VHH binders against q9vpf9. Designs and how they scored, part 9

Target 1, 373 residues: q9vpf9
Amino acid sequence: MSMSIDSNKLLLRKGDMKLDNYPTCAVEALTRLETLIASRNKQNMVMQIISEFIFLERTPKDGDVRKSQALPISQMNLFQEFQLIIALIEYFSRPGRDATRNAIFLSLFGSHLTPQRSKLLSRLISTAVSGSVAPLLSSAGTWMQQVGCKTPLSLEVAQNIVSDFISYSRKTPEQLKQLPMVGPHFAANFMVAVADLYLNEQRSPTLNPPPDALLDTITEWMMENPTLCQASQQPLVLPAGAIAMPFTTPLAGLLRWVVLAPLVSNRSAYSNLHLSLLRALQQLVSSGESTALPSQDLMQIVKSLQSYCARLAESKTDPQADAAYQKCMERFAQAVQIALSSNCITNQIQLLCLLESLPPHKLMKIVIEAHKK

## First folded at step 1 (VHH)

Design s1 (framework vhh_7sr4_2)
Fold by ESMFold2-Fast, scan of step 1:
Structure s1 (fold): chain B 373 residues (1-373), chain A 119 residues (1-119)
Amino acid sequence: as target 1 above (373 residues)
Amino acid sequence: EVKLVESGGGLVQPGGSLRLSCAASGFTFSSYAMGWYRQTPGKQRDLVADITSGGSTKYGDSVKGRFTISRDNTKNTVYLQMNSLKPEDTAVYYCARGFLYSDWRLDYWGQGTQVTVSS
C-alpha cells in the first residue's frame, strides 16, 4: 500500500475533526471527501473517513458495544441518525459538480452496504422524495443503475417507497406525482425495480398484482410523461475512470404487468398503461434502440403464458375460448409487432418458435407469419 | 355475487394457536382453488398457504411445519390452523379464490382478519 493509515489520520486532524461533536464531524467529513474523491489512490482513506466520521462504525471487539464503557463514539442512536439524514439532505441540496456528488453518494452507499446503512439510505431517499430534493434523487438514480436495478439493494429501496407512500393511500400521493419531473432517472429506475416485485413468476409462485395505488401511480406517470422510459438511457455523470453499468428500461417489466394482468385483475388502469407502453416502445425502437425490449424478456412472458395454458388444459378448458387468455395475447401481439418491426430483436427465430408453441390467437398468428422467412 | 368472509383472528401470545375460517358464497366452492395470504403494513401480500380443488397444498417457507390449510366442501369453508405462533406472524390475513383450475389467477379477496401475536 502506498498510503499509510498514519497519513490519513494526520490529514483529518488538520481539520480539527473530533468524533464527539456529531453531526459536525459528518459535515466536515463530507467536505473533505470532495477533495479526496478526486484522487484514485485515496480510496482506502475515503472509506475510512465514511466509516469513522459519517456512520460512526466500530467493531464489537473494539469495546464500543456497551454504552457504559464506550468512548464518546458508539453506534449511531436514533437522534444521530436523524441528524445525519438532515446533514445529507443539506449537503446534496447545495450547488456543485454532479460527478463529485455521484461519487460521494456511491462511496456512502456502495457495493458493501451494512444493514444500518441500508436502512439509512431508504429513509434518506424517502425524505428526498417528500422534499423534492432533485440533486439527491439524481444521485440515487445513478446509484440504482450502478448497483443494478433488480438487485436486493435496489428492490429494498423500491419496497421502502411503496411502504412509505403507497401502503395507506387510496389514490396517487402528491409527493409521487411530481417525481418523474423532479427525479426522472430515479423514477425510471424505481419502475424497473418495482415492476420486478409483482406479476412475476420468478419472484412468487402466484402472480400477485401490485397495490391499486401503485398501479395508478405508475399508470399516471407513463400517461403524463411519455419520455419517462428514455430517462433510464441518459448517460451517467460519473467521475473520470469509473465504469458505467448498462442501463435498463422499465418497458419489459411493465409489459409483463399488462400482458399477465388479465389473468389476475380486470382493472382498467392496465389498458391505459398498455397504450402508454406501446407509445414508449414505438418511440424507442424507431430510434434504433435494440436494448429497449430484450428478446429474453419477451421469451419469459411466453413461458408464463405457457404455464397458464398448461393449467387450462388440465381443467379441459380451451385457451382459444378463454377470455383472459385472449386479452393477454391481444396486448402481447401488439407489443411483439412493434418490437419485431424494428429488426433489432436478437434470437428472433427462437422467439417466433416459442410464440408458435402457444395456443393460436388471431392477431398473434398474423404477427408471427409477417416475420417468418 | 361472490363473497369471502374471514373470521377467527385476534390477539394471542407467542407459542399460541389460532384457527382462521373463510366462508365462501356465490360460486361452486368445490371447483375452485383457495388460499390464505397475509400482509403487514408497507409490504406486498405473501402466500401463506393454498389448496387446490383436489386437496393438494402449498405453503410459504416461513410457515411450513407450523400452519395447515384445509377445506370443507360441504360447508363452503377453507381453514388455516396456525400453531407455534411468532411475533413475526402478526399481519392481516386474507382469503382468496383462485381460478377454476389454478392458484395463479386470484379473482376475489376477502376483507381480511387481523392476527396479532404479542405478550
Scores: ipSAE 0.000, ipTM 0.114, lowest interface PAE 22.4, mean pLDDT 79

Design s10 (framework vhh_7sr4_2)
Fold by ESMFold2-Fast, scan of step 1:
Structure s10 (fold): chain B 373 residues (1-373), chain A 122 residues (1-122)
Amino acid sequence: as target 1 above (373 residues)
Amino acid sequence: EVKLVESGGGLVQPGGSLRLSCAASGFTFSSYAMGWYRQTPGKQRDLVADIYSGGSTKYGDSVKGRFTISRDNTKNTVYLQMNSLKPEDTAVYYCAASLPEWRLYYGEYDYWGQGTQVTVSS
């Protein structure tokens, strides 16, 4: 016997599951996964139990030429989907080891989500935000870090939060005000993801600003929780001699927001967010973090400003007389000064050369000269 | 501050034995999954052995039956007992730590040691 007796009991109930037995079979499966996950040689069994007893999935019976590529089809009705969400909230609210909870969460949703599971994940996370279900949000934050905070999976989660809580709000929603305290890791990773969606040429041909309520929410979070960026994604530690993965934080994306915002918006919230980001950056530098802002991200901001200045040149406008450009450069120079003071910027010479290629700005020139020697 | 310090590597004859040790500090060792990986120049890193916080183990196919991974939570140390060594076992051996433990399913680790050289030759 390559399986435990309890695993065999669950498998022996295969085929006799009735609709009126749900969600009992899902609850039993979740409990059994705690033991099975401890054994890595049973990964296929874990996935089969999740598919059959939790999500009630079945392989397509009418095969096509791509039967092996066909996604499992969920047999759950809307009431069963609701029952599952409640069962998952109850399960993740129980006392237990974070490692086990996180392993189960990753096994349920994984890196290769079906559309059905993706929809359920979004509903589950929004319900957890509304109910302040801290353990579930912690597991969701870890899941976002594992699949990558800027991947389509994490972006879909972020867009769903914006849709559910932000899109119809005129001010910061009450449910979101407590999120940094209830789930700091999730809140930090949400900011990494959502910052990538707005004021970003790489995602959109236009610099589309975030909704007012989203900007206000993130600004309030940063003002009230100065250490929130320290809860961000930790760098992957690699073997000696391997190329180090850059440390990424919400700071890089949010800095792009405040630096580029004057090109499209006069909202005062960007000034408050800017000051909060400078404080957060200074705290990270002071705490001994080896890299507070990656040089790659700073160089991308330079490229966006170069593109803007090229358009000004076409209209025969002097960048040094352009109010928007002057405000962008003022904010950028202040952040670059703090980043360079850390002495941990990779490719510093290349970054300084790129900064020098921008039309001159008084403060930026002082910053460059201070670090040129 | 987190540290993983490997020891026990060296030169050994084919058919011989070596025991590697990895001393950990700066984190709650008993909660972490620990692993040994090896790399030869010009090749990708391969799994040697993993040990879960609960004591369950996993081995790479080429070392099953020859190597044994174990841990001592009172000493914050993970061990790799290598028996019946072959020239093909020559590599730099790395100690790794992961929390949450499920990251090992994806070959992801929080901390790595600097490596210890094992050379199997006549």
Scores: ipSAE 0.000, ipTM 0.097, lowest interface PAE 23.1, mean pLDDT 78

Design s11 (framework vhh_7sr4_2)
Fold by ESMFold2-Fast, scan of step 1:
Structure s11 (fold): chain B 373 residues (1-373), chain A 120 residues (1-120)
Amino acid sequence: as target 1 above (373 residues)
Amino acid sequence: EVKLVESGGGLVQPGGSLRLSCAASGFTFSYYAMGWYRQTPGKQRDLVADITSGGSTKYGDSVKGRFTISRDNTKNTVYLQMNSLKPEDTAVYYCAVDWYEGLYDSYDYWGQGTQVTVSS
């Protein structure tokens, strides 16, 4: 396929730029992306070539191990990576249209993302968190929603935030305390992603609890910001040509945390998080926003509890006498009752049948009977 | 929220045909490779077929020439056309997404799957 005359002229002009002008040449390339996006003359191939130039990428040659992956190879040194991060922070902090900013961010990071760009993106976002760079965090939040908050791309971003701010902290880091106010959309999408990394048997053969500082951070966020889960809604300002993504919240993932936590932990923070989740769920009901809790996520919690009870049976332990299981079921029953009463659960009949397959619990039995007629 | 919903399974006689569908939501579908896996009781999930974002396909040796994978990016749906079905094709079929397009030998599964039973 032949490109247009204007696109060919832009590609020819790219050849006139010298790498010794870095990062000035990258800033000029960002301006070219902005012009293409603003013109409604969306040439994906031209935008790809410009983004490759910004990241100093080359086409893999014969013999390169990445040739089979059809991925560009980065030629950046560590200093150039730092220069680009600073240039991107300055660029996204400029006055301008959110739609254009989001479109540029998605052009740089929303396509087939190389491991090098993924690593640079994580460093960029951590720098933006430390510097409270609200416009960039807003674009990053939009990016997480467009690529999917539970994808490996979003999980890598979440894992790097944990590594950079949480892993060596004994309490909520100051840099993260203000995040729900500075970048609520990013904070909410971060919670969706990070909840998937812990207390999840789909990701790990054992239930691995989150680090104490992470649990405390999320618990404080939820207690101080009752509407934070709603901030996961897609932004009003989307890039031109973007397809609207379904609304998602951290409720299901965090519910899995509080329900399964008694199996591995006695920390009181889970009780506080549980209460904040019940309040958040009630607010969705009260506002008339019947965002259905995915039955699949609730069924996964049932599956984890079934696996636990099977292990108890192997050790000849009665689940009804197990304190951990009783606490799990109490929290689960409270959440299910609110969700069922608000019609927030799809495929209610299937869920009720699965809940009945679990060893009996007093409150859960009442909830099931109330909704079975 | 990433969600994959499988449908189209059922009971068929040997030599019959079925078309499975997987409706995807919560991510930019056209950017990622999609695959179909199957699982029989007591065994791990095996790859049946995959299709890249660019449309390149790969099939397991046991189904090559009988099954066809395809995708419709406008509908966010991936399909598995199964022809000349055999009793050994009986399994629960799962839809999966490959987030890194072959950089990792792992797929994420979503949903309960769809049961395919081939028997007289």
Scores: ipSAE 0.000, ipTM 0.110, lowest interface PAE 22.4, mean pLDDT 78

Design s2 (framework vhh_7sr4_2)
Fold by ESMFold2-Fast, scan of step 1:
Structure s2 (fold): chain B 373 residues (1-373), chain A 120 residues (1-120)
Amino acid sequence: as target 1 above (373 residues)
Amino acid sequence: EVKLVESGGGLVQPGGSLRLSCAASGFTVSSNYMGWYRQTPGKQRDLVADIYSGGSTKYGDSVKGRFTISRDNTKNTVYLQMNSLKPEDTAVYYCAAPYSWLYGREYDYWGQGTQVTVSS
C-alpha cells in the first residue's frame, strides 16, 4: 500500500483545477498516466480517476438525465473539448514507445465509453486523419482491435469517418487517400468495420447505400497497397489466462460485403472493388500466403446465401432476385477458385459440401468439380 | 413475396395485457430469426424482443420480465405477449424478418405496424 499514489490522486483532482489552466492540467495528468504505465504497476483505479479528471467528469446527481445509467457526466464546454483534442494531438505526436502510447489511449478510451468520450474520440480520430497524425492513428487502430473491429464502438468510428470525409466532401481528401501509408493498422481495421457496417445496414429497407466515393476510395487503397488486405490485427501482450479472439482480414470482410452486395445493389463501384480484391487474393496466393481468406469466412458467405435462397423459395419468383443471386455466385465462385488453388484451405471437404448445397450456378459447379479429390 | 401482418394492438389501461400477432406469408417463421420493434414519434425504432432459430430469445432491458416472444410454427405466426403495460410502452409495434443472414439483428422486411396505446 503506497501513500504516494493517494497523494497523486489528491493533487490531480478536478476540484483543485483553475479553468484558466485547462488544458495544461490535463497534459500534466497524461504525464502521470504515462509514468504509472511505465512503472508496470497496474493500478486501474488510479488510472480511472486520472482519466475522469482529464475529461472533467463528475458523479451523477438525482436530477441528471443519465443518473439511471450510473455513468460519469462531463462538465466540459465546447471550447474545452477543442482544447483537449489539440492537447491530445500534441501529446501523442511526442516521440515514444508504441506500447506506452497504446496503453494511454486505451486508458482514455476503453470499452466502456461515456457518450461524451465517444464524441471526443470521433472528433480526435477525424482530426488525426486530417492532420496525418500517424502515432495517434496507430493507437486508434490498436484500440479498434482491442474493443473489436465489428463492435458498435468501431462501427461508430467508421460511420463518422465516412460522414466527415466522404458523404459531405466535394472530393475525396488527399489525407484520406494517403491513410493506408500514414496509418495502415487503422486503415485495415476501418475497412473491416465499414464492411460490417454496410452489411448490417443492407438488411434495412430504408438504408441509404454507401457512397460510390467510399467504394472507389477502398478500391484505390487495395490496388495501391495490396499488403493492407492481409491482416487487421497487431500482436498484443495479453493478460495471463486471456484467449486470443479470432480475427478477420480486410480481404475477408470486404469480399463478404461485395459478394452479398448484389442482393441490394448492383452498382459498378462494387464490381471494381471485387476485381481489386481478386487481384489482391491472387497476389497473396502466388506469394505463398495462406491466411488471407480462411475457410470459416467462406463458409459464412455460404450460410448467408443459403438463408437468402431459403427465404426466396418461400416467395413468388422475381427475375431481378434471380439475377442478383447469379451475380453473387459469380463473384463468390471467382474468389473460391483462387482460394482453393492455394491448397491451404482447412476443412476443404466441408466447404465443398456446403457449396454444393447452394442452388446451381455454372461457374461454381465447375469450381467444385475441379477441386474434388 | 414476403408479407408480414401485425394485429392485436389497441387501447389498454396501465397494468393491462395485450398479445400482438405477426402472421407471415412467403416466409417460414420456424427456420428464421424474427424480431419485434417499437417506434414512438420522433425516435428511431427500438428492439423489443427477438427469437432465434432453435428458440433462444432476447429482450430489451425496459421490457424484461413483462414481455414474452413466442412462435407457432403450424400457424406461421410470431407473438408478443405484453403484461404489466405502462404508459411508456405506448408506440407503434413492428414485426420484422431478415432479408438474409448477413450479420447483426437489423431487418429488411417490416410489417405495417400496429398501434399500442396505454392510457393513463
Scores: ipSAE 0.000, ipTM 0.117, lowest interface PAE 17.7, mean pLDDT 76

Design s3 (framework vhh_7sr4_2)
Fold by ESMFold2-Fast, scan of step 1:
Structure s3 (fold): chain B 373 residues (1-373), chain A 121 residues (1-121)
Amino acid sequence: as target 1 above (373 residues)
Amino acid sequence: EVKLVESGGGLVQPGGSLRLSCAASGFTFSYYAMGWYRQTPGKQRDLVADITSGGSTKYGDSVKGRFTISRDNTKNTVYLQMNSLKPEDTAVYYCARETYWYLGSRPFDYWGQGTQVTVSS
């Protein structure tokens, strides 16, 4: 009955949309959400109403412009949006349990975001990066893992960080140099998202090729923070009946991107990134880490190279295309050699068979022969 | 650096024709699939036509039979011949390169600046 009374109070306040106590009333609503989560009594309808109240959203009415979209309508002005961002930063900086903080973050932003909440999330994360707000960045990183690091939601977050800090920079931005130390989970999941964004997904006509400053930033992160790849290796715990999404480590995602890069560009920034990845792989491998580079991810690289060779057969062969393939295979062979030498690869026999199906490459042949049983 | 430069856009009356050109530089043109997309304000981009390195073509349903995509590998140029233009063809037209054709999908990662086509009287 207590929750029914609380829900009715919240609905009354939401109906009035009283702004006199904003953002204090939003903080009160966050505390109620925290209590509900802590009790482990998931009443999704009540949590949704509390979330809508925090963002000053209301149900669309017959005359509303957005009624056809069936999405809540934000009543927040620019000052209230600023107040909410400050209130959220303050709230997430409070002492408390990480699990509860992460659950609250997921409840606020979820897997389906209205345009207004997406805009606010982007501003919140950028503000947290600029202010080194470690607890909030930790929750954001966990949220990316929960929604999936390669989903449109995570790719949008990655794109916004590139836009806000990297796109107009000639060198690694100072705000980002400390990010792996302040928010390692966020930095790790950002790298997974950005590698996929520039390798596999191109949905915006305004999206340019990755800037050198982005590649340099990731290279610096990997060189200075050897343990960064370990931050995202926790398995995703899904609710009963949910579909398991493919898990990709930062190392696997970045390696796929760097290995395939010569097929489209010859830039020194990729060579520097490649060397930093080989160093990170060597360190993880020396520590006995077996999950950092799954064989499935290496097999995906093989399949991409097989597709390239098949398409190349449809076109007249030229020296640039052969040189590009040779460079891909050189980078790939070096990574495979390190991985196999340390017993970090599962399904080694299947991987070796797939590698042998690729057009011959001198170094790769040496690597394959060295690891045949 | 990869660069795509579009030309040939403009104002034309309904039933008229325009030929768009996209001059490419900074990569081995003959190895890449090329495409034309269009965008009207407030809407997502739509595929107009694409052409593979081998010459296979695909068209959006609204332009089939009216538009023709072609390429000249000696000139590093892709073309879009637009015939029987309608007011609903009014849009910004973008030239695009498919960078990761070898992944089995067609993500276009390099775009031209766009060229405006207006069909009105």
Scores: ipSAE 0.000, ipTM 0.145, lowest interface PAE 19.8, mean pLDDT 77

Design s4 (framework vhh_7sr4_2)
Fold by ESMFold2-Fast, scan of step 1:
Structure s4 (fold): chain B 373 residues (1-373), chain A 121 residues (1-121)
Amino acid sequence: as target 1 above (373 residues)
Amino acid sequence: EVKLVESGGGLVQPGGSLRLSCAASGFTFSRYAMGWYRQTPGKQRDLVADISSGGSTKYGDSVKGRFTISRDNTKNTVYLQMNSLKPEDTAVYYCAASYFELDWGSSYDYWGQGTQVTVSS
């Protein structure tokens, strides 16, 4: 047989698979998934191929119901994990149809990840950011939207990006600064996830501000890319018949940062971010996104302000004389005014009632009265 | 259009031999796993043998040691060499193709029309 035939040999079966041939078996499996994933009723086979040839996972033994319900355990050593990351970077850099690439990514890293696959995913995405691998970042953005940007899975990815490029990096790398240009869908979904990690009472008993470098980076992204938060600029490409999860705008989370920041911080970056968010809200009218700000997200900001005012009342401090509260309300009133005028808020009546329950603020009172009809 | 055409079936005496061929067209043969199934009247189809694109083979328990599956990627053909034939081997033999085959229970994507094998004195 010729050497060229040997180099194209496929590893389709457990008898054809050997650990010493890794990552060749993973590369061949990925190539076969390009055709197989489009076929109806092949999902179980796709999952078996991914488990056995890509992640080298041990399957539960038949006849043991308790063990059959356990998560698969990866047999990969650290070197094989490194080889897989390289193979996936190479694979997702090849010419191919976006829908197929996204379907394969979603099949590799579904909503119920093992700890081993979760760690591999985070490392893969960080490597893709460092290498500006646009197709892989596009697939990662689609994955975050499909599993949910505020789920533990997406938050873990966001935490790892902050760790790798902000917390443990001496300087913000150019690749991270260019992320909205390279992978806008991933950048937008990253902002949804990362906004949930900071200045959010539901996730932390204290309002922890984002690291300075992260705030500066996101502020620059928003100032330079005013359409980044709009669904029309973040197309979701999936195979025919797949159910698309709706886009979650980072506007609500970033608005919470801007509104609540005066309670814990004083940086000019928040004022710049606030201005960029107001511009983004004004632009939503022309894009037709009348539901971009769900009232539920704004009601959470109201609840945080109510909690703050209750603590002030316990210390016998007048909220109307508190400089931090006044600044919060000024920023919030400006955003609410633009959103209501642009018809971007759902369930307006309930929101107005909750806003009216806050200690009076001059600008907010004007906004409420103007829209009470 | 994908097509699988079986040939080589017929009547043979017990202890005799037959070689079945399946000529494939309309797909990249070298990338597909190929298999032979048989069906006796009133029963479901049973796996006889299959071969991966890499050449790894699997056999049904009743035919191990008697039958040999092989493939020729230059001719887009899969073969089944049947030796020491028994009356119980009487069946319609079907050629099948699957883009990826991992285990014995996996469904095939394409099937031939079948060829009759009869083992009788």
Scores: ipSAE 0.000, ipTM 0.310, lowest interface PAE 11.0, mean pLDDT 81

Design s5 (framework vhh_7sr4_2)
Fold by ESMFold2-Fast, scan of step 1:
Structure s5 (fold): chain B 373 residues (1-373), chain A 122 residues (1-122)
Amino acid sequence: as target 1 above (373 residues)
Amino acid sequence: EVKLVESGGGLVQPGGSLRLSCAASGFTFSSYAMGWYRQTPGKQRDLVADIYSGGSTKYGDSVKGRFTISRDNTKNTVYLQMNSLKPEDTAVYYCATEYWSGRYLSLPYDYWGQGTQVTVSS
C-alpha cells in the first residue's frame, strides 16, 4: 500500500547510496524521505537513513571513549557540513507539500538533538533567514511549536539568531526587518522564545543581557505587524487523553518580560518595547481582531511580583519606596487598563482580586476601581 | 475527499506502447508525490514509478529505461508512458498518493485509484 516499500528496497543497492558520493547520497535520501516518512511503522528506518546518509553518523567504537554513551558520532568534515546546508536549503526551497516538509524537518532535528545536529540546525536556520527561504522558516516555526517554544531546543535556536544577527549590531539588521513577512510563524515563535530566555535567565551570571538591537528589532516588528502578537504557541497535537490548555501568545510572553524588566534593568529600550506592545494591543482591540485573553498569563505576572515583594520584605524594603517595583506596576497597570477595557478578559473577578493582593500602586488602584461593578 | 481516477489501460502486443493517466482531485496536487504500482493476481503490489513534488523520479528495476513517469500540475494529472512492453508487464496498474494531515502524531494514509488493466499478449 505504501509508495515507500520499494523505495527503501533500492536505497542501499550497490552503487546507489555510496557515502563517497556525498552530497548526492544525502540528496537521494531526502527525496526518498518524501514517501518513506509518510509510511506507517517505518520510523526506525527513516531515522537510520537520516543518520547514515544525511548526517554521516556512526555508532561509538572502543577508540571513542568520551562518546561511549552510544550517541551517534558525526564523520562530516567542514566541507561536507557546508554541502549539507546547501542541499537542505535547496530541498526546502522546492515547491512541495507543507505536511511532508514539516515531517522531514521534525525527523531531521526531532526533540533529541546531538550537539552536531544542533550546530547544523542553527546554521541552517541562520542561512534561511539571510536568504529569506520562506518554506524552510515555515517548517522551523512549526518545529519550534511542536517541540515547545520555551524548551531548551527553541531557546538555543533563539539565542543563535541573537548571536548571528543582533549581538554586534547597533540597529535592526536588514536581514531581520523582513522576517515577519517572510516567516511570520517563525518570527512569532522566536519572540516567545527570546522573551522566556531573557526573562528567566537574565539573572543568570552566564547569560549576557539582551542587546538593545534585539529590543529595537522586536519593537519595529510589533509596530509594523501587530497581529504577530496573537499567534498560538501550544503544540499542534496533544497526547491521547490530554486536555486543551490555554495558549501562550507572543503578546503574553513579551508583556511579562517588559513588565518585569525594571527588576534587572533601567534601559530605555524596554520602555520603547512596552509602548509598542500597548499600541499593538490597542490596535487589535479597536480593529475587532482581539480574542479573549487568558487571565492566567496576567495572573502569572501578579505571582512574579508577589514573589519579588516577599524578597523585599526579607530585606525590610517598602515596595512603595522601591523604584523597580513602582516602574513594574506602572507598566503593568497600563497594559491591564487596555486589556480590561477590551472586554476580552476571562475570569475578570479573580484577576481583580489577585491584583488587589499586590502592595498598593496609585495607577493600578485607579484601574482596579474603574473595572469593579 | 481524495480521489484518483486511472485511464489508458488495454490490450497491446509485445514491444508495443501504452500511456496511462491518473486524474487527481480533493487535495493540492502540486504539493504531493504521485506513484504508479502494479499487481498481478496472488502477488503484492510492486512499485513501478514515483514522481515527487519537486519533479525527481524513481523507477522499479524491471521497468527502468522503458517506462517514463511525468506530471502536469495544471491538469492535476500524473502519466505513465510505457514503451517496449513485455508479457511480464501484464498487471492491474494503480495510481497512488500518500496523504498526511500534518499533525505530529497522526499516521499517513495511502490513497489508491481503482486500477486499470494492462494486458500484453504472450
Scores: ipSAE 0.000, ipTM 0.096, lowest interface PAE 22.1, mean pLDDT 76

Design s6 (framework vhh_7sr4_2)
Fold by ESMFold2-Fast, scan of step 1:
Structure s6 (fold): chain B 373 residues (1-373), chain A 122 residues (1-122)
Amino acid sequence: as target 1 above (373 residues)
Amino acid sequence: EVKLVESGGGLVQPGGSLRLSCAASGFIFSSYAMGWYRQTPGKQRDLVADITSGGSTKYGDSVKGRFTISRDNTKNTVYLQMNSLKPEDTAVYYCAADRYYLGSWYPSFDYWGQGTQVTVSS
């Protein structure tokens, strides 16, 4: 039967949905969004359907004195949150177009999340990791890139994964072992986010090392999956007309970990991670793919080493502290040499000038001179 | 129509071995976490072992090193290999399908089998 004018109009009306059978109304809303999301002139209707029928949010009353400053009020109870997580996992597991699934995920969990939606997103992703829900993890990886891997939203997701699988939880680090195979883009973006949380002076004046189990997990991922860092640069499946946000490489963050680690730790896992990073950089040459290392990220490592050296100058030199600095510089020089030789560093001139400002180190001096005009 | 059918239970002497099988039908087996639980009369049901859709395994403290859980997605079957059996392993063993494995947040068991009796005695 041909579609009538009235039936087409009804498919576009949120008022046709019923709230008395949750989560059925959320499932029906997700299906209706597949049609509406392609129409830019329906964006307000898409957002209203998501708010009202999926997240059960109410707008403040027009007469409320706090109307202009009020956030949407969540009406979901704990059981409805559970039902929604189940419905979303079922939805994202259905056969469908990747571009549509990614568009819907980005509409559900955009950059301006309420605290309730942020909490649900973290629980949803952690559940998808446990259940190896590859299509959902693919959409989550795309989401992390689009909102920014080092934003508060992405960091909260990363911290919740660390809490659930590494720290106190019924889940274990072993459950993360297959993540690079199941969701490589998500795993790579997770590494970008989590690397930013530890051994980073911009986040904390104290260089706090990652938990041992997290370090071991990431080290094993890198040793077993040499191309994992390249997964963040694979083409995104986005809706027509969407602009992809720039890639952020986990290489720079992990390199900061291995270079700065001797200042706070003597764990052997950092040596294994360092060797894995050097192999990853070598593999970029062999594959014909280029992974750009932003010179700005490497310059942050230089600044951290400068800060450390300034503190040593304020006190008597400790032989252990000098040995730690030497190890930092040896690892850094080796990585910089391979990256420069592999054309992986963007705008090398600024980096080379900044490296010259560090206290002299034999290998680093050779690297600088070899790549300076 | 969803079904979980356990088999392989029986009477065995201490130190012996048994292999339990659970044949699943009516759902997409490969997307489900599968588990084995046991219950003795008058006690609550305890986790023996579980396996995620991705193959990651977890074991109850009393069975670690003695029992092995595995799955065959082509046969829609989950297995529990039980070695070095002890009298305290005597229980009804249940197969369970858990779609989402929600960890510490919510109970998420979707389907349970009928149970199979394992008796370890001389």
Scores: ipSAE 0.000, ipTM 0.180, lowest interface PAE 15.3, mean pLDDT 79

